# Miniprotein binders against q9vhn3, part 4

Target 1, 154 residues: q9vhn3
Amino acid sequence: MDPDDDLVLENEAEEIERLQLPEELKKPIDPEEEDERVARIEFNCSGCEMHEMVHYFGRKPPFALGVIYPEDNYVMRDPFQPPPPRWQSKPEYYIAMGTKCSICSKTVCKDPGCSFYYTASFCLPCGKEELKNWPPEAQARIRKQMSVSQGRQT
Key: E = the ipSAE of ESMFold2; O = the ipSAE of OpenDDE; V2 = 0.75 times the mean of E and O plus 0.25 times the DockQ between their complexes.

## First folded at step 2 (miniprotein)

Design k3b
Fold by ESMFold2-Fast, scan of step 2:
Structure k3b (fold): chain B 154 residues (1-154), chain A 82 residues (1-82)
Amino acid sequence: as target 1 above (154 residues)
Amino acid sequence: SPEEERIKELLEKAEKLIEEAKELAEKGDLEEAIRLLKEAEELLEEALEIAKELGDEELIYEVELLLWRVLILIFELEEKLK
């Protein structure tokens, strides 16, 4: 079960330790890095009145180790919480607020009333137009989602 | 639904494998850690397929995030084995 390790001169555990962030990123008192915690990016959902300041737009937020999104996201980090540990599998200290519609590029939040995800993010109008190209299960899902989200049948 | 329960089981199994892989990597068992992470990848790909069939937007997003984290970990450990 346990392999013999008599040929490796460098310990594999030492090598794993070297996978950690550079020393600069482990210094929480670096003034330049602290400036990066100021939210500078405006996020404005085209499908509702949500407006927030966020810290990042892209696939791999630098403050969220081990996180890579399948598409660009607007990401807000909690200014009062430390980053999660490197090996953590679930997000704890940041929120993906929204993305850009893959068809029209308009900014949309993650609310079911504003966007739909199937292989990529769509604003609801574009999602409706692509509806017939999805499997029946996905079609039923988005129809129900649209009915519930818009379902102020007053 | 049975499909949602299946996804939950797959995610729980994948997270346990990831946890075990991290512990193995800390002990220097990189090759075994990679093996477990690749098993987690397969479970997550199955969960992603089912989630896409269900059209569960939140679940698809969660599974994709976890899958990408697993892929990053595999890449990092494989680079160390070079």
Scores: ipSAE 0.000, ipTM 0.089, lowest interface PAE 19.4, mean pLDDT 68

Design k3c
Fold by ESMFold2-Fast, scan of step 2:
Structure k3c (fold): chain B 154 residues (1-154), chain A 82 residues (1-82)
Amino acid sequence: as target 1 above (154 residues)
Amino acid sequence: SPEEERIKELLEKAEKLIEEAKELAEKGDLEEAIRLLKEAEELLEEALEIAKELGDEELIKEVEELLLRVLFLIIELLYKLK
């Protein structure tokens, strides 16, 4: 289906569903629900200059249907896409910006120059300290990642 | 200035890549669209560094906003790929 045709059909279905809903479901958007669309959580990476306001911190963002992270993440809703209608199971787009280091709790973004994931997220300084406790495959992976990042930063 | 000419060249190249990527995404070629958007990201990062050197706050803001849009397009397409 043509994306434009799909949007037209979605808008018409939204109008039809709104008309057919029980009276109590035909309410204006709740102020509480409207507030959830404002990014209020500050995210500042400790390893680089990335700083953004995000919508959620946790494992299961309510706007990202079917997504469960293995650890708490800072998640932003797509600022350029309109929200889906409340009564349709349309997925909303999002970005996982980063997490907290599992050792020092400092905030880090997902960039290879800032963090490393092995069973949990680590900032690079803590990852270097923890390196000796990991299997050889994981050790090789983080060393390769650090070598590439150092070449880019110089 | 040479710096202003370089920024203009980078922005024009990035815009062409973004338009080509949108066309590819509409056709379902998500991997190639993402590749072109990542090229546009690199060009815009270079433009941002030059804009910061010039100290032009409006230009910095304009390039940052375009870069942010490109990043969100990349993420949108990556989630579609999953």
Scores: ipSAE 0.000, ipTM 0.073, lowest interface PAE 20.4, mean pLDDT 70

Design mA1 (at its last look DockQ between E and O 0.07; V2 from the best seeds 0.00; counts 0 for: pae O 14.6 > 1.5, pTM E .556 < .8, unsure alone 69.693 < 70, placed apart)
Fold by ESMFold2-Fast, scan of step 2:
Structure mA1 (fold): chain B 154 residues (1-154), chain A 84 residues (1-84)
Amino acid sequence: as target 1 above (154 residues)
Amino acid sequence: SPEELAKEIAERIAEELAKELGGEVEVRVEDGTITITVRLDGKEITITIEDGKVIVFVKGLSLEEALRIAYEVAKRLEELLKKE
């Protein structure tokens, strides 16, 4: 069997689907929408080896309209699923990768070994340094988080 | 009332997802937005679902694990919301 047959069959199915669509949905994608699909922002966690390119940094990602984060987040569009064709109403997936420490401004991921959240995000070193100043609830929570993190294999 | 109905839907979603995922599940429904928090093995994932969009907050999960859970949650939520 010719391996190119799969490509021909796939293109034929896509063409048939496209022909059945309303004319409006056949128009080219807006250049601004295409630009939003390119990850241009570097995310590098200061607490671990996580390093990724992301699509947005801020509180209100435009591709997730109506979503407001309590603080700025590095947001990635799903890297494993290609974006759906614009004529299909398939859900889009997004990942909040991390943020900046509210004390030292270093970039940290959401892993409990790297950051701690109490009203705002803190890198784990800053969270530990301020531990004695936290309310008992927050102190208990960060200690539990550190205990879990310490049990992980590196 | 809309608030009572939203609470019932939230409780039903939380029950079904807890059964499927084997962890603690917290669900909140607010004007077309569904927020699901899953706590499993000391890890936390928050999934916000709104008009064909799914956004994921991750703590202690790999990207693959987080998206796998998000895919499953979104699929289950669609099935639950289709029931009369």
Scores: ipSAE 0.116, ipTM 0.497, lowest interface PAE 4.7, mean pLDDT 70
Fold by OpenDDE base, look of step 3:
Structure mA1 (fold): chain B 154 residues (1-154), chain A 84 residues (1-84)
Amino acid sequence: as target 1 above (154 residues)
Amino acid sequence: SPEELAKEIAERIAEELAKELGGEVEVRVEDGTITITVRLDGKEITITIEDGKVIVFVKGLSLEEALRIAYEVAKRLEELLKKE
């Protein structure tokens, strides 16, 4: 029973432990970076009970590189996306929650039951009034949307 | 490059459209022309943007739906081009 066999097994276990990639020390997220990731803007839809905290209100979210909205949008970072590495300015996934009605400035979500878009965003009440001024084809679309949305609320 | 940026933006717009429509999106950027194609269940919309002109081709969609999408895309792109 040659004594040399026992020495080889202990060295392999130590080599395996050394080959364990150092646990990427989760560098503590800089408290300042954590603060920038906190949603601080309140979003309340006037058409439904949707209430959320979002990260941005405007046309160009800083975390969504190259995105420009035609109107000011309430925008949330994807809550399920891990923060990009500091060295990679990769655009984050985002969710546009809603906007303000172009007529009454009430906040509305993008749900067809709360708003619609035709050249601009409208809440359903304002859109219904403006409908009279629109081409027949646009009127038909909006009426259809309103009918479907009302059917889902019953 | 401006073209790479335009492509990235177009791809993002296309992804948003694809999510909204539930379809496949293709983006091409060539010689200052951006072409976005969205396909879903036999429906197709192609939006071509050239020097301030927007051309929309629609298959299986209403003209209204196509115009809405095209307008949104065009407006986003116009705003991007003005800032550069």
Scores: ipSAE 0.000, ipTM 0.207, lowest interface PAE 14.6, mean pLDDT 72
Fold by ESMFold2, look of step 3:
Structure mA1 (fold): chain B 154 residues (1-154), chain A 84 residues (1-84)
Amino acid sequence: as target 1 above (154 residues)
Amino acid sequence: SPEELAKEIAERIAEELAKELGGEVEVRVEDGTITITVRLDGKEITITIEDGKVIVFVKGLSLEEALRIAYEVAKRLEELLKKE
């Protein structure tokens, strides 16, 4: 419990408190919920300069019960809006930032210049080797997408 | 029933998103989870809504495009939920 939250003005605060909703709406901040709102996991894309602190890595984010994704994802809370107070019924927003390459486990973001998805996620180097084993139609689709990443000679 | 109400709301969200974003929109409602999927030309946006939380999963878009679309979708969802 926050000590500053215990300090109340003698008359004004008491009148406001008596007009408030039931006490269950004034519960103290749950440390486990607050920990979910603290970004503690470092996300560094191996394919670009993206670097962020994210809130979760895995397939089933605890703040979105019942949701299971096919691959582990780095999930970040909306950085442009502070989370709402827990006593307000407002939605919280999250986005999957990236994943680990299914072959080499390097961390990559969702940008088409850093990774692509076909059955699983691949970093560009691993995906270029796996392309040779894919059906011709899938090869053509992904090669077209990767053509935007031309900036170096290999 | 609660499931029928949730599905009706999700379908209205899907219709508004389809008009704004284009493409094909699919809505699935399972056990209190609403999943909205928008598909266009190998790009896919999946929005999962459960217990007041929204998770956006994107395939085939740059991260900047994904974030921009996710925030626009999130704002529209908030507006539709307030009309209820």
Scores: ipSAE 0.087, ipTM 0.460, lowest interface PAE 5.3, mean pLDDT 65
ESMFold2 (binder alone), look of step 3: mean pLDDT 70; pTM 0.586

Design mA2
Fold by ESMFold2-Fast, scan of step 2:
Structure mA2 (fold): chain B 154 residues (1-154), chain A 84 residues (1-84)
Amino acid sequence: as target 1 above (154 residues)
Amino acid sequence: SPEELAKEIALRIAYELALELGGEVIVFVEDGTITITVRLDGKEITITIEDGKVTVEVKGLSEEEAKRIAEEVAKRLEELLKKE
């Protein structure tokens, strides 16, 4: 079978489908708007081997309606899942990969072995150094987090 | 607007939950419905507040942990609403 023939038939089907769309739905598919679906921001965790391309860095990702983070996050849009309807929120629509340490600005992922959150994100080394300055609740939590992570390796 | 006020309240609850529960908190507000997602030890808890009704959905956590988190959210919401 000629693969060019298959490509021509597929292109014709796509063109027919496009023509059947409401005019309003055709506007979002402009080439310049499609660029927004390309992940252009490199995310590299300083605490582990997580390396991903993400779509956004900030507090209010435009593609995630109503989502507000307390701090700037690296956010990846899931390209394989459709966006949720306006009246429904789903975690799988977007993934917060990580953030910048509030003290040293190094990039860290959300893994408990790499970062600690208390009002802001900290890489574990900075979290340990600031331990004494935090309330007992935060101190107990980071110690438990560290012991659990190390215990799993033993 | 009522929606902006709801977002401010939700964000304050998120910071309080970070203090109490030790997880990253994400808030989503739409049409008066407040959805709070807590990420804790690689697990997720989604708390939905709509018309004074609290619903908790758990992914990867025990029922005991989910109930404790729901109780903390309800407690913090009551405290914030008393001051507002």
Scores: ipSAE 0.000, ipTM 0.234, lowest interface PAE 11.8, mean pLDDT 63

Design p1
Fold by ESMFold2-Fast, scan of step 2:
Structure p1 (fold): chain B 154 residues (1-154), chain A 80 residues (1-80)
Amino acid sequence: as target 1 above (154 residues)
Amino acid sequence: SEKVEVKITGSDPEELERALFRILEEALRLGAYVVVIVEDGTITVTVRNLDEETARRIAELARELAERLGVEVEVEIREE
């Protein structure tokens, strides 16, 4: 299985062009000139107190080259590192904070107490409702996750 | 003050992401200073400027994640 569309032959021209990217597209980002460094997207988990501003929502964050998520994610650029100085380049990290529930579209973080992943993300209430439609392995996983979450600090 | 260094190793990127998120979530709520280094399937998270009690809590969380998720975790607490 795993049907997929064949690669389009005209992408050969795009690949050649990509190999010759202008230097302007590879230059270091200047924090003072880069609006993307300001987190403007509100992320509020419907399952807990998590409320943060993030930098991106979608499948292909532009600051994470070569990364394509299977579903839309709320992505925060490394929240714990200062912007790189103008005269230095250093690696930057990012984290996916959460997603939208595939059933009710409510925003949930990746905490096991708030969401469950089985082929797609679910908030726990929706996961519990869909439980009967999943294979036994997935049912066991969400039940285990729920029992652990009940022992968590409140 | 204390620091906690957590090394996370695993073969499932999704389990690694969940473990990392849990540690970062706790550190963010505490206002702790964090450094993350990713090297060949290993994620090293250093959480700094902690009191002894908070350092133990983060270390316990990391060890708990090792048992619940398909990841290996090495935890070290050091005075700084």
Scores: ipSAE 0.000, ipTM 0.212, lowest interface PAE 12.1, mean pLDDT 66

Design p2
Fold by ESMFold2-Fast, scan of step 2:
Structure p2 (fold): chain B 154 residues (1-154), chain A 80 residues (1-80)
Amino acid sequence: as target 1 above (154 residues)
Amino acid sequence: SEKVEVKITGSDPEELYRALLRIIMEAYRLGATVIVFVEDGTITVTVRNLDEETARRIAELARELAERLGVEVEVEIREE
């Protein structure tokens, strides 16, 4: 029933054995740890088909030690990395999936075809409208991204 | 029965993981079984138990994602 049961990460004998067992034979899971590993925040990109559940929305994800974003981001724990051992203080890998456009508030992913960052995040349409107000380097960067995005839509 | 094998290489770990995450998420939405191998900076994603149409869709998605994220990808559909 859990789709993650089909995911095998690296050549770790213990993890591989666990994931290959029928659901009824798997080890008991700590309820608190399991709750932290469940993605409950819905993320839908307005610029593409990306629709995922993420683990965090904000500036300082607790599982990413020492990371502070300048704006709120939708952050997912790395689905490929097993949790560190209970005694190990190790930051987890993470993926910043996207954010909200600073102008229209639409949710956008980090794909170059969907968003652009210059001091704040912009969906590509809002970025196009604002580009004339930015420094030449930022204008060049967004125009390059728009060119790539338009080619892939066609 | 088909399987899709995607081998991804790139210099930025975060970009590699973003590409893999999208492939995994799509495979799960399509009800597929996924196996991921990581070795020497190359990540291999094998998606199994697919019909022909779903296999082509996943292969297409993998190629599109690799191009968007600037990573190298080798995509192969095999009948099993």
Scores: ipSAE 0.000, ipTM 0.174, lowest interface PAE 12.9, mean pLDDT 65

Design r1b
Fold by ESMFold2-Fast, scan of step 2:
Structure r1b (fold): chain B 154 residues (1-154), chain A 80 residues (1-80)
Amino acid sequence: as target 1 above (154 residues)
Amino acid sequence: SEKVEVKITGSDPEELARALLRIIEEALRLGAEVFVYVEDGTITVTVRNLDEETARRIAELARELAERLGVEVEVEIREE
């Protein structure tokens, strides 16, 4: 019933086992390979329920050769995704999950219900606030996007 | 081993189908693993378990099909 005693005992046992393992049987730690395999960056959309771990935040993901985004994006790489069923095929790929709102810096996904792009990315609340300052064409686009994405209003 | 990812776009579904089937046929002849994904009018074909020479041949085939069938292709070769 004492969690601290159990945790201390487990940590000590693990360290002893690691130290006693023959060098030739130890798994080599490749910092570059290990870093690429682990999704360490948490992405939570402020406009919906989307929550994912991603591999990169920035404009030039190193694993996506030739890709340059106009703004920083949260990018996910999934080399370990299970194969699809035989009758369905899907490649391993990277995907831009979202970005930060240019006004409030809240994290938003690419879904039209959560964000809008005009010159830069905006969360929908900031987009609506900024709407009146945009050209009529941009205003029409965001209003159409909001009505279509909600489904309840259309 | 190598993998080749081919993204195919175009307005003519018959030409798109020809390009897709030609790439699948070649990959199967080579004993490669093939995955096909369609999203937003783009066909993505991933061919795996290739050597470097075979990967380049599939990439070259995809580019040749783009010229002959009026489809657009983007090809990436990656070591895995």
Scores: ipSAE 0.000, ipTM 0.068, lowest interface PAE 23.1, mean pLDDT 67

Design r1c
Fold by ESMFold2-Fast, scan of step 2:
Structure r1c (fold): chain B 154 residues (1-154), chain A 80 residues (1-80)
Amino acid sequence: as target 1 above (154 residues)
Amino acid sequence: SEKVEVKITGSDPEELERALFRILEEAWRLGAEVWVTVEDGTITVTVRNLDEETARRIAELARELAERLGVEVEVEIREE
């Protein structure tokens, strides 16, 4: 039996149990939560000049309840959207900026010119080296992505 | 780009969980981001930023899970 599949299912089961307890997730705003609205995590893409401060790194950003990523992401709260008043419950807007390459651990943004996803995130250099080990569908997808991301027009 | 919304309902929590995680695994394999919400005993899975072919594949998986597991599934594909 596949141990990697068992590990993934175990982790996901815990997330479902958490999602079935909505009242705990709707706790009143704590004054210490104001610290989380300040972006303190540096995000620098190794494939381009993207440099941003983000609010979170991980799979389950607490300000985006119910969001589950397949891997750890650098996540930014919308810098132009003010936090809702304490008496009003409103979902916050957020942007997933990027991830870490699963092979070399370099930080990459989600731009097609910088990274590719197939079961995990890859920077383009690592993705090109792994290409031969992927199924035809994934190979076609990365080849098309690399072609389309160059000098688009019309 | 396409968006797929999958509504899962059922009386058996274990089968609901199994259906949900099979969909999550497929979305991850396709490189999609997923939003999951639970309201009134219904699990809603939203998968975004898909092309037409991958949206269709996720919808087909969801319907197949409804045939095999003791869950009911309602699927909607919408352009964004």
Scores: ipSAE 0.000, ipTM 0.147, lowest interface PAE 15.1, mean pLDDT 67

Design r1d
Fold by ESMFold2-Fast, scan of step 2:
Structure r1d (fold): chain B 154 residues (1-154), chain A 80 residues (1-80)
Amino acid sequence: as target 1 above (154 residues)
Amino acid sequence: SEKVEVKITGSDPEELERALIRIILEAFRLGAEVYVTVEDGTITVTVRNLDEETARRIAELARELAERLGVEVEVEIREE
């Protein structure tokens, strides 16, 4: 029995009055709502300088209704968009920042210089080691991607 | 120096505005120059003075927004 279940069933008029309070007045009363609005999950790409705080890590971000990723992603909710009311289903701005390598679990962003996707996400070093296990098409794609990345590093 | 040209087309003004705002904000965050033109229902966002890595990031954001918001985008990265 979660007390949050009781909140779902409380009087709607009473809920609306509570939601009308300014943010500054709500913080001492409902810390959970404030936590929802703050990105608290650290995302640091192991392959580049990208260091961001994100709102969610997983496959089904609750603010992105109807979205299910095939693997866990680090997802940032747009801080410039207010959430829609609970009785409305509306797409919200969000961006998938990156994931964890399926082999070494290092965090990598979606940049072609940092990660490669084939059935799962790989950091480029792990992708290079897995090359021989993939179809020729996938091998060609990652080799081309790594060639561009390595040329830049030089 | 690179530039990214994003052409956004769609019938939903709200989703077009969302895509536009998100691209502009990301470009400003990255210190890029942004130019917006509107012609015949197509919004063209030109982001200039980018390095190659930043240009790829803007292009990828535009492609993600196309998929997410149901707008049509055409993205091109060009040397300038």
Scores: ipSAE 0.000, ipTM 0.105, lowest interface PAE 18.4, mean pLDDT 64

Design r1e
Fold by ESMFold2-Fast, scan of step 2:
Structure r1e (fold): chain B 154 residues (1-154), chain A 80 residues (1-80)
Amino acid sequence: as target 1 above (154 residues)
Amino acid sequence: SEKVEVKITGSDPEELLRALYRIIEEALRLGAEVLVIVEDGTITVYVRNLDEETARRIAELARELAERLGVEVEVEIREE
């Protein structure tokens, strides 16, 4: 039984206007709200003045298909690039900004003046202390890197 | 089945990212599997599930990117 066949509400116009108010008061559908494009993780390099907000910390950033790092990295995605369509496997632009030193756990960027990688990431101070324990080829690489960095710093 | 190993080194994060993105984009367009590993301050891109011709195309792209961008690239093609 449908009683609406027999009865009509007195203020149908007001009822219709009230139904339209929820549409105007409805929270805007914003696909950008609460999505992964908002950077929420602070990245501060201990070796320089690099201070940025990044989108991810870990080994497998979901926006970088097929990317697996051997250690956790701070990763920033390009906030100005529109996301690829859902049916495309095209990756977005992104930058691995840095990681944590394996000895002191301080955050360091990828700049040669701030960090060095040999089996794990090291800030330069910790890298210098470990230098004697590394193979000759690794020692040569970090010395060359430090020499180049020193030459660029006026 | 072929596999291409591309090792990228660079001092400019923007150019390094651009090179990485171009290689991943082309690999995925060709239906390849991509694995990226960061080690020794370098980015190594493994492009797998390739035929011989496609492997050469990826290797050529990597070398071209080295010449056009401020990055150094080492490329190796291996049977998988």
Scores: ipSAE 0.000, ipTM 0.124, lowest interface PAE 18.3, mean pLDDT 66

Design r1f
Fold by ESMFold2-Fast, scan of step 2:
Structure r1f (fold): chain B 154 residues (1-154), chain A 80 residues (1-80)
Amino acid sequence: as target 1 above (154 residues)
Amino acid sequence: SEKVEVKITGSDPEELERALMRILEEAMRLGAEIFIWVEDGTITVRVRNLDEETARRIAELARELAERLGVEVEVEIREE
């Protein structure tokens, strides 16, 4: 009882196999049943208007298998994703929203317009002040970040 | 409605995470349906239930991030 569309069937077979994962991900999550699914930590970027609730602040988020950050990060678990299916080798259902500036401790998101990483995270104002202490290679990188900031809203 | 599939590859895990974060941030801000998985070192983000303008916006953001962060991005927009 195969439909008359051999090419569509072959292409859709590969797509259908990948869609089996999203079907499990569409299952509703009860946040009251699993307290750690509730975002309780407020994250406000000091460099832009980003304001999000996140699930974790630290180096080793317990819901992110095998992830260890070099420094503390604000990490959001995707609120709409159920736990990954058992056959998935490494789940990716989280995002690191930002960190604290290593100099002034202000919170900054990971957008290149707000922060810069060189051995540690810096807000752009602190990064610009420390620029003289960095190698020319690092100075060139931060200049490039600043020059492309206007491309974001095109 | 449209769907956007973004495949991200790169050697720097910090830049991969920055690219992923920016795409998810935009998609979540827009209230889109998001699915993420990792296979063979490639991070795939699928965003569904979008209008054409929103789908184009996410695709443009992904390309801009590829140029800025030194990650490789493959973007596909499909009508569904």
Scores: ipSAE 0.000, ipTM 0.108, lowest interface PAE 16.8, mean pLDDT 65

Design r2a
Fold by ESMFold2-Fast, scan of step 2:
Structure r2a (fold): chain B 154 residues (1-154), chain A 80 residues (1-80)
Amino acid sequence: as target 1 above (154 residues)
Amino acid sequence: SEKVEVKITGSDPEELLRALLRIIEEAERLGAEVEVFITDGTITVTVRNLDEETARRIAELARELAERLGVEVEVEIREE
């Protein structure tokens, strides 16, 4: 407890003035912070119909505490999480949507039907071409990934 | 400080191990402490030294893995 804080008393004249200016209390104060929450980077997967706006492209998204990717990723702030209040130092959640193929630089999402990761990200066509150069374990993984299908046709 | 206890039950050892591995990877990425206990057809994972949001994130991951891999999970978040 801090007794000096008890000396901060409300002024009756200031209270009356606040009641007469309700519109000033309703207006947001920091439009720059609100602007940082708007997704401005377009992400289009070359392997499927995924099209989303994301907040960041790079290796160290500033809103994802302690996250460093080995390659540049398209990262979206979790749309279901509200911005944390300034007095809470809680990390924000995020979704890595995709990356660029290491060979052809085409944009691909993280879906197994669109990309494969082995030391770097590959679109499936480029992954198939590089497959022979990989260890047997990696070759088995990409073959299984490509063979998985839900439906009547394999 | 929060902890998350995840109890994973299933009949397929491969699916149980996949679920365990994913939870460990996420916990390590977040800098959390992990304890694992294996009994019969059940794996219990305790993740410690978490804040409230990180605890919710790990719980969410565990539930998502349960649906995806066809295993049963029980998740408890407790303050310690």
Scores: ipSAE 0.000, ipTM 0.069, lowest interface PAE 24.2, mean pLDDT 64

Design r2b
Fold by ESMFold2-Fast, scan of step 2:
Parts: structure tokens; sequence; C-alpha cells
Structure r2b (fold): chain B 154 residues (1-154), chain A 80 residues (1-80)
């Protein structure tokens, strides 16, 4: 309930700000831009209980100028603040939530307990199977990460 | 002119996002140009078109955020 209330309040705040602007500063509503502000892409991490709706999947999110990822990422616009009104020229903020495992294609978040990056993203189960084929430096890194995140290996 | 390159690594997405947000906000307040690149599990924020004093200020903020938010930060100041 709380998430729905937050979303409604954010939309109302933007509309109120627009209504209070001098006419010369108001921008027309762009249906395409308005559609882009709705989170329509479901992101479910296969390694934990993270479940969020995000705005973009790909390498070059249009709302994040100058950002280019080496692989496709699930990207959310700032979830903690309402988007800037269209009449403001301030930059929009964003967060990369996760990606797809390069081997099994399962979605994983960026948490070390869920995924590992070495030239591409891997879920931890696939990382465990492939680690012996990686350079020693990468093997040491994933082993350290797994020992911290699992907490059950002695 | 100077540039500051900040590499951010962290396991908590919320803290990682907060660090990014604070650095970008401060750079904008100081009139700097910001470029963000994601590569090899690291977020690299390059702040350009700075004088020496402003570059030191942004580098100091990045190091302070590393301690406060529990993210790992590598900061480099270079002339360009």
Amino acid sequence: as target 1 above (154 residues)
Amino acid sequence: SEKVEVKITGSDLEELFRALYRIVEEAERLGAEVEIIVYDGTITVTVRNLDEETARRIAELARELAERLGVEVEVEIREE
C-alpha cells in the first residue's frame, strides 16, 4: 500500500507544480516522455527477494545522459524523489538494479550475494561452475565474495 | 583545467546510488561537467572543466562519502 501511496503523491506533486508555473515556463505534455516515466519492466532477482518495476533494460538509458553500460542493465529512475518537472533543466537521477546472467539468462541484482562480474555478469551458481576456467585473480575475487555472502562455509 | 575521476564500488545498491547522487549534485552546484560510465562492476564518475581548488573539493567529498556510506571509492585528479 505504501508504495502505491508514494507513487500517487509523486504524480500529484508534479501536477501541482506545473499548475503553479507562469504560462511562459510551462512545457506541453509529451505523451512519449510521459510514457517513459511509467515503470513497466518487471525485475525479479533470482538470488534474493528483490522485486521492483524498472523503467529501462539496455545499455544506453535515454534519461541518463552520458551513461553507457558494457552490457544490458535494468535501470530505475530515482525511486526516492519525484522526477523533476518538465519545465526544469536539472538532470534526472537513476539506479542500475541488475542484469541477466550471461550463461543461464536469469535476472540478478548487483549484490555480491547474487552476482559476480568478470568480463560479463554471472549469477553465483553459474560463477561457481565456471570459476576454475578463470584467471587466478578472478578466482580469488569470487571466492572471497562467496565466503562473505554465504557465511556458511568453513 | 582539471578533471576528477571517481570509481565507486559497493554491494548495497541504495548506498551506491546515494554516493552517485551526492557527487553529481555537488559537481552541478560547482558548475562542472559530469560523465558517468559503468564498466566491470564499477561506476566511474568523471567531473571535468574544473580549477584546482574545485577538483580538490570534489575529491574530498568523494572520500568522505566512501566512509559515510560504506562504499569503496578510488579518486584520481588529472590535468586535461
Scores: ipSAE 0.000, ipTM 0.167, lowest interface PAE 13.1, mean pLDDT 67

